# Designs tried in a protein design chat: miniprotein binders against USG-1 protein homolog (usg). Part 2

Target 1, 336 residues: USG-1 protein homolog (usg), of Azotobacter vinelandii (p96199)
Amino acid sequence: MSPAIDIAIVGATGTVGAAIVEILEERDFPVGQLHLLASPASAGKSVSFKGRNLRVKSIEAFDFAQVRLVFFAAGQAVTRQYASQARAAGCMLVDLSGALPLQQAPRVVAEVNPQVLEKLEAPCQVTSPASQVVALALALAPLRPLVRWRHLGVTACLPVSSLGREGVAELARQTTELLNGRPPKPRFFDRQIAFNLLGRVGDSDTAGHTGLERRLVEESRQVLDAPELKISVTCLMAPVFFGDSLSLAVQASQAIDPSAVRAALERAPGLELIEPDDCPTVIGDAVGQDVAYVGRVRTGVDDACELDLWIASDNVRKGSALNAVQLAELLIKQGR

## First folded at step 21 (miniprotein; from u5 with I45F)

Design v3
Fold by ESMFold2, fold request of step 22:
Order: C-alpha cells, then sequence, then structure tokens
Structure v3 (fold): chain B 336 residues (1-336), chain A 97 residues (1-97)
C-alpha cells in the first residue's frame, strides 16, 4: 500500500536530524533502509531507530544512488556541497537549511501550500522553511481570504536551542553560575545570555539586516503566496531553552473583523487558538506538540486595520523536523 | 566527551519539561512514559562518568518519582522541580571536570 523507501538523513547527529529519526518512527513512515550521515568527525555515533542502534556514517564516502529520499538537516554549506550529487542520483530532496534557491526548491508548509508539491518535476526538491516561517504561516494563511494585507511586522524571539546543543549548554551553565554566586564564563556566546536578550541573531549586512531576517522575508512571501507583501523582521535571541515565540502585526487595507479572524484560526489545521484571557507559552503549551499555538488576537490600539497576535511553537519539532517529514509523506502519497 | 554530555543534557532537559507539563495537566500515564524516557537518557550519563555517586543517586530519585506519580502523591510536582535543580548542578560539575 505504502511501499518502503530508502532514506538518507544528512546531519543525523544534529538536533534536527535526530528529531527527524524520531518522527519517522513515531509516524510509522514506510522506511526501507535508513542511512544516517554526518561529518567524518561525527561518524561512528549510534542513533536508535525502532529498537535498533544505527551507526552514523561519513557523508564523504556515501553513494546517493542507494536511496530515493534525502533529508538535508545540516548547515547550508553541506547542502550546497552535496545536493547536486543527490539529485543527479535521482533522489528527492527535502532541505531544511534553506541553501537551495526558492525557485529550485520551493518552501512548503504541509498545512499551508501542499499543492506546490503536485507541480514539482521529478526528482523533486523542496525546502522546509525556517521554523519561524512555519509558525507564522500556520497562523496567517487562514487569514489570507479575509482582507488584503499591506504590511507584516514580525518580532521573532529565538530559543538558544536554535543554535543546537551548545546554545542550550551555555544558557544552562551561565544560569547555574549566576544563581550560585559564580562569575559567568561565556564560552559559546560572546557575552552573557542568561537573564538577558540579544537583539540580533547573526551578522548584519551593509543595510543592517541579518541573513536570517532576509530569509524570513523571502520565505514568508513564497509560502503565503504574497509576493507584494512588505515584511519587517527583527530576530532576537531570548534566554529560553526551547520554542519560538513570535509577535505578529498585520496591516490590512480594510478594517479587520476579530470574530472572523478567531473563527478562521479555530478551524486552521496545525494550529490551536488559546483562550482569550490567556497567552500561549513555549514551555506550557508548544514544546513536544505537533501544532503551533496562537493567542492575543486583537486589533490595533489606534487602528482597526491592524491585527496583532502571538505565536508559540516548537522550533525543532513542528517548525523543523515534523514539517519536513510531513512533506516527505505528501510526496510519497503522490507516488513520487 | 563534552559533545556527548551536551547531547545527553539537551535530550534530558527537553523531555523533563514535557514531563512536567504532563504532570501539571494530570496526564499520569503520559508523565510516567516521559519520566521513563528521561531515566534511560540519564543511564547514558552514567557511561560518561560511571563512578559518579551523584548520577547514581539521581537515577534512584527518578525511580522514586515515577513510583510517586503512579501512587498519585500530591508532592510529585515539587519533587520534579527539585530534581531539575540537581540536574543543572550535576551538568555544571561534569562540564567543569
Amino acid sequence: as target 1 above (336 residues)
Amino acid sequence: SEDQLMELFYRFLRIWFIAFRLMRQGDKEGAIKKLEEAKKIFEEFKRLDPSNPEIKELVKKIDELIEEVKRGDPNALEKVEELLTELFEIFYELMES
């Protein structure tokens, strides 16, 4: 019925790669042979899958003709280095790094624009967008039919886990140091992150925007099918272990009906609307869940054409690994 | 190695937060499942420092917590919070050694 397919996961020792392995098992994805790939330095580690330990192999010697589907869950440089080899071998690609051009490997959120997959030529290349784009698209796509949008303002509060294991370790260490009366010793960040906010993630270009901020603009336009939408983005690093938190401000051309918005959000797939007198949090609601959480839905203080809302979402699961596996599920359902 | 320690801490901490939420929500079965997963991860910590008595003691406390959750002990939530503090201290010391 659902034939097994042979799969490679590039970046299998990273946090997102490991989450992909877990989700393939949890969802009973029809996995044939599973090849776990990483850098030579990470090769030899073991990852559990369906009660068996699978050994991680070096990507350098891997022949992609052995697999039909490749997840690229490592950095952009790795995708740029190996994606053409994998495609030349006939593999479908699900990239999570964002290294492939928008036109070559469109950004797809499973609940938002799955029809894009139906038009891809084999072998298919698709990108699971940045976790923040997954989250905002889940909330904003249901609202697209209600009014014309002119501007979208995004403040994205990123958790230290967005930088992987080292980010989590650093926040934990600095927190312990400070609460035990010891001087903080930054090792991974260039300054204190515990009990602090860092208003920039990554280096800025000459116009003052970071690569991640530009990525969020480009990917949001594509996923929402809104090429004319003006988008303002600030990404900050918050002293939070897990989960993306986003503040969204939408400026429309006409007054927004909050009851119509709430009705649309209540029906939206992949999304849960929180009680009106509450606000979703990453620890209390989103981490470990398959949905994003939205709340604080209201019009602007001085502008009935503005809509403001808050999102909490699991950056590793729904925002990354789960969406990527859902894209793969859609591709095999189409017989691709 | 330091990399292995960070990996185990990441996995443990993530599952611990999920277990805590499930306990607050009254999902006894879900919480027990996550606490068992957290215990398995912490057993891997023992391989990195097999003679560490604090690691051995924490494994015992996780077992006790699981039994308290099964019994419906009203103080289980407080204990899970206390064990998180111990986890941070153990992790800090292991990273410094």
Scores: ipSAE 0.512, ipTM 0.828, lowest interface PAE 2.2, mean pLDDT 90
Fold by ESMFold2, fold request of step 22:
Structure v3 (fold): chain B 336 residues (1-336), chain A 97 residues (1-97)
Amino acid sequence: as target 1 above (336 residues)
Amino acid sequence: SEDQLMELFYRFLRIWFIAFRLMRQGDKEGAIKKLEEAKKIFEEFKRLDPSNPEIKELVKKIDELIEEVKRGDPNALEKVEELLTELFEIFYELMES
């Protein structure tokens, strides 16, 4: 019986914040008082938790001294605006936005690098990394004893839910327009996403990389404890409602034994290896699940030093809200 | 109001995909639980346009689907697909009104 912990969830009306509330209940997290925070425009809404209705409050009036733990599940600007105030009040922080520096709030995947939490100075600050980093780390971390890594290539196919409810609504609307013989009228995206692929997510900088692509490189190096690993990333928006799909290509210094790789993946925590004659999908396997799914494990066509694999993972649950709650569970278990 | 529609649609659609997977896997009890959750979310849609005959009919169809799943009706998966297409149309109509 762990002692009850008073908690604030910043961004409680957003898709990830709502998932955190749901998971806290599902896992019987030792919640004392639960404060649901959002912008003034979202304040006053009600959210059910353990049979009680909790009113969403404005973050502007909130006194963080009331809580011991804060989840930041809103955008980066909100974390930048309020994180120092919460820390000054003595709160542990679990940020999902990635706004805090890597050295201040290290990126942690519960099954991969939980020991990082033991080294944090109180009050602890930690980041649940981008959902795509959670997924790739679950698959690649078990392979570290087997593979001396030189390069990692990532193609990340993001669902429209990665952009929140507006992205989901836009894909649904455009799909309905096209199937009823109407011209699509993009409102949230700058062009048609239904039945299409957009080879960029967000704006490119002067060197041609998006912020998300740079985030994936930086966070993957930290989570995998591989600061010298060369990583190439392309993030694309797929006409898919939920779930991240990733193509990974690993280049090693020596030949890779595929049977040893499959054995390592089979025992890996937080991961399920799909049958060899199949491929994991986000709808058929990953959405709503607590694990990521890996398949299509094979060496390169002409290169025994290359390993290729495919991942399907729930971007909202395991990739975001669940990992964040797991980090909080680990902090409490350590008596933090 | 429009934000409420998008929130309800997001929640319903996510639960629908989970329910569909559970049905395909033969997990009747899990599927029923998710369909009941989806029904509660869709009752909120009904309040946004309570006189809409397609919304009234869809609520009824969700109840019928739950009973079909309970009795192991082989047509339940086809019904789920039909409800998804109806959901997209209803959402589109509500967003345009």
Scores: ipSAE 0.607, ipTM 0.862, lowest interface PAE 1.8, mean pLDDT 91
Fold by ESMFold2, fold request of step 22:
Structure v3 (fold): chain B 336 residues (1-336), chain A 97 residues (1-97)
Amino acid sequence: as target 1 above (336 residues)
Amino acid sequence: SEDQLMELFYRFLRIWFIAFRLMRQGDKEGAIKKLEEAKKIFEEFKRLDPSNPEIKELVKKIDELIEEVKRGDPNALEKVEELLTELFEIFYELMES
């Protein structure tokens, strides 16, 4: 049995932070003292954990020497502001924001590259990558030994929950307005999202790429241990509440054996391969689950060197909070 | 507050979709657990507008749904979808207040 560990969760009132609390309880993580941290505006709220009511405290006054492990689930600015202080106090850090450099806090998916954790100098800093990277890595990592990959094309269909509670509220409001014959009034988005697709998530830089698209490229290369892999990414906002849906197109230097691919996917950890005559969906399969779902596995129409597949994954659970807790589990199992 | 309303709606909606999936998969025990969690969250909605008759009626309908799932009623899935529509209308009305 692992010894209990004192933990802080930064961003405990946000959607991912709340999911971390829930998963720590569900998995019976060896939690000692649990400190729930948020902005001063969110302080004073109460969260249930193992039959206790824990009060959310302001991060501004928190002494990180009280804990051994910190989850950062409050966005990049908060991680940048407090991560150095937490590390100086001796804490292991699991960041979900991606604010820390790749070399300092490598991106790890528990089922894909856990060996990276063994090489970290204490106190360890690790990043749970973007939820879309978690999903694609689960599907692609088992395939790396089969062929040499030259190019990866990703279309990532993001749910409004990727923007938190306000995104969910906006889609619900617009849907209600439209189905009742009322003109929608966008408040959170700059236009209609209900019954629509927005082909960009976030602002584009001067070369036309969004920060999220650049994050997906950078993190996928590291997690897949493929620094030379060329990656094309489009992230779009879909009118769905929960779950990432991804279209992947992989180009290899050699003809791909579909039977070998399916065999590898069938035994891949963290992943479930859907029947060939079906397609996974976020609502029908992935939301609330601890695995990602892959289907539509086929070679290209005219190209035996291309592999195409579809992924459905829970962006809040498997793609974010669950992977982060799994990283913490691996760290404590290694005696870190 | 509006922030409390959005937080409750997010939690309820997520659990509701999970319950719906479990029902479609035939996992009766799992579905009942999630529906009971959803009801607990919806009791917090009641505190935001305790005199609202639509909220009181929805709580009653959730209880009825739980009993229908326990007895294996084939109409339980249809009722889940109907209650979701009512949830969206209640949320919309509370946000307008």
Scores: ipSAE 0.587, ipTM 0.856, lowest interface PAE 1.9, mean pLDDT 91
Fold by OpenDDE base, fold request of step 22:
Structure v3 (fold): chain B 336 residues (1-336), chain A 97 residues (1-97)
Amino acid sequence: as target 1 above (336 residues)
Amino acid sequence: SEDQLMELFYRFLRIWFIAFRLMRQGDKEGAIKKLEEAKKIFEEFKRLDPSNPEIKELVKKIDELIEEVKRGDPNALEKVEELLTELFEIFYELMES
């Protein structure tokens, strides 16, 4: 049995932090002491772990020398504030925020590029990429040997849970208002989200791209080991509580064999291929699962060099918490 | 507090969608496990507002639903949808109070 390690989870009261606690228990991770950390405002709550109630502590008073591994699941600002302190204390870091530089904390998907972990210098720092990058990488990585890609087009339909609890509360409230014959009153969003698609997530820069869209491009190139890959991306907010839905269009340098693509996807780890007579959905298939679901595998209408796919994936589980725990499992197995 | 309510609501929604998926897939054992987790959340809601009759009714309804799933009642799926609607209404009322 791998020796038990002391762990801290930063953002333990958040959606992803709570899911990490659950997954550590489900996978029988070799946990010694588990320290649950949050902001001072969220401190004092209790979370169940292995039949015990653990008190959430303030991160401000925490000595990182008490733990060997830290999960950062409280957003970019908290990672930027405490990552250097945790590293100076000798902690391994798994960041889920994306705040750490690409070269210092490479983006890793456990089933796609685990070999990157072997090259990390102690104390190891790794990033679990954006949930959309996890989903698309699981589908595309098995196809790398089949064709050379020239361009990747991504349309990502985000759930409101990607924005945390406030996004979920906003959709629920607006929906309830409408069902009760009341006008929806936007509070968290600037407009109606219930029964509506928002064509962007966050603010656009001077070139018209959002911070999330830029992140998806950079992280996808790193995870796929494709620095020259042309990528177009649109992130939209959907009136969906949980799950990422992605439409992918891949332009190849040569004609694509759909049968070879299907055969590669059927053997791919962390992925389930849905039969052509059906289509995966986040609510029907992906929510609460350990795998992403891929369907609608087809070539272009009039272009044999185009590959189109549809992906449904749990943004909280496989897209975030599970991938982060798998990265930690790999690091421990390597004797890090 | 509003924050506690939002937390419980979020946890419930996630569990509910998983339970609903499991029910549709015919995983009775998995569905019951998730519904038992949902019941614990309703009990936590009840602790936040012990006098709220609507929350008490939700606790009763989830118990009935668990028994229906155990029996293989074809109406259990419909009741899951009804419970979600009722929870949205209760959540709305609690957030406006």
Scores: ipSAE 0.281, ipTM 0.723, lowest interface PAE 1.7, mean pLDDT 90

Design v3
Fold by OpenDDE base, look of step 21:
Structure v3 (fold): chain B 336 residues (1-336), chain A 97 residues (1-97)
Amino acid sequence: as target 1 above (336 residues)
Amino acid sequence: SEDQLMELFYRFLRIWFIAFRLMRQGDKEGAIKKLEEAKKIFEEFKRLDPSNPEIKELVKKIDELIEEVKRGDPNALEKVEELLTELFEIFYELMES
């Protein structure tokens, strides 16, 4: 048995942080002391772990020398503030926020590019990429031997949970207002989200791209080891509480055999292929699962060199918390 | 606090959707486990507002639902949806208060 290690979870009161606690317990991770950290405003709460109630502490007063591993699950600002301190204390870092530079903390999906972990220098820093990158990489990585990609088009339908608790609260409130015959009053979003699709998530830069869209492009190239891959992406907010839904269009250099694609996806780790007569959904299939679901495997209507896919994945579990725990398991197994 | 309420609500919704999926897939044992987790969240809600009669009723309804799932009641799925609707109303009232 690997020796138990002391762990901190930053953002333990958040959705992803809470899921990390759950998964560490479910997978019997070799946890010594578990330190749950949050903002001063969120401190004092209790979280159950292995039948014990652990008190959430303020991150401001925490000595990182007490732990060997830190999960950063509290957003980018918190990671930027404390990651250097944790590293200086000798901690391994698993960042889920994406705040650390690509070169300093490579993006890794456990089933796709685990070999990147072997090249990390101690103390190791790794990023669990955006949940959409986890989902698309799980589907595309098995196809790398089959075809050369020229272009990847992505439409990502994000759940409101991707924006945290406030997004969930806003969708619930607006839905309740509408169902009760009241006009929805936007508070968190600038407009109605209930029964509506928002064609943009976050602010756009001068070129019209959002920070998330740029992140998806950069992180996808790194995870897939495809620096020259042309990627177009649109992220939209859907009136969905949990789960990422992705439409992928891949342009290949040659005609694609759908049967060979299906056979590769059936054997792919961290992925379940849905039958051609069905279509995976976040609510029906993906929410709470350890795998992403892929379906609607087809070539283009008028282009045999196009591959189209549909993916449903849990943005909180496989897309974030589970992948992060798997990265930690791999690091420990390597004796780091 | 509003933050505590939002947290509990989020946790509940997540568990609820998982429970719903499990029920639809015929995983009775898994569904019951998730409903028991949902009950614990409602008990936490009750601690935040112990005087709220609607929260007390939700706890009772979850207990009834768990027993229905145990019995294989075909209407259990419908009751899951009803409980979600009631929770949305309670949440809305608490947030506007």
Scores: ipSAE 0.302, ipTM 0.730, lowest interface PAE 1.6, mean pLDDT 90
Fold by OpenDDE base, fold request of step 22:
Structure v3 (fold): chain B 336 residues (1-336), chain A 97 residues (1-97)
Amino acid sequence: as target 1 above (336 residues)
Amino acid sequence: SEDQLMELFYRFLRIWFIAFRLMRQGDKEGAIKKLEEAKKIFEEFKRLDPSNPEIKELVKKIDELIEEVKRGDPNALEKVEELLTELFEIFYELMES
């Protein structure tokens, strides 16, 4: 058995933080002491781990020297505030927020670019990328030997859980209002989200791109090791509680063989191919699963150099918490 | 508190959708396991408002649902959807109180 390590989870009261606790238990991760950390306002709650109730502590009073590994599963502001302190205490960091610079904390998907971990200097810092990047990288990485990409188009349909508990509560409330014959009153969103698609997530910059869309481009290039890949991204908010839904369009330098693509996807780790009899959905297939689901594998209607894919993936589990735990497993296995 | 309610609701929804998926896939054992997890959350809801008759009824309904899934009742899936709707209503009432 690998020696047990002491671990902290920052944002343990959040959905991703809670999922990390669950996955550490399910995978029998070699945990010594588990420290659950949150904001002062969220401190005092209890979380079950291996039949024990662990008290959530305030991060402000926590000495990071007590742990070897820290998961940052809170907002970017929390990572920016405490990551340097945790690193100075000698902690390995797995960041899920994306707040750390690309070069300092490379984005890694366990099934796609695990070799990046071997090059990290101690104390190691790694980022689990945005859940949409995890999903698309799992589908595209197996195809690298088959096609030379010129352009990647991504339409990402995000669940309200991507915005945390408030997004979930807002969709539920608005839905209940409508079902009861009442007009939905927006509180968290600026408009109706129930039964509606919002054409952007977050604020647009002067060029019309959101911070999330820019992040998806940068992180996708890094994970795929494709710095010159042209990428177009649209992120939209869907009236969906859980799961990322992605439409991908890949322009290749040559005609694509769909049969070879299917065969590569069938063998791909962390991915399940649903073809041809059905189309994967977040609720029907992906929610609570350890894999992303890919389907609708086809070439363009009139372009044999276009590959189109549909992906459904759990944004909380495979897209975030599971990938983060897999990164930690790899680091420990390497004797980090 | 509103925060506790939101937390429980979120946890419930996640488990519920997984249970629903498992039911649709014909994984009866998996579905029952997730419904038992959902029951624990309903019991936590009941602890937040022990006097609430609607929450007490939800706890009863989930127990009945678990037994129906165990028996292979073809209407169990419909009852899952009904319970979700009832939960949304209770959640709304609790959030507006």
Scores: ipSAE 0.300, ipTM 0.731, lowest interface PAE 1.7, mean pLDDT 90

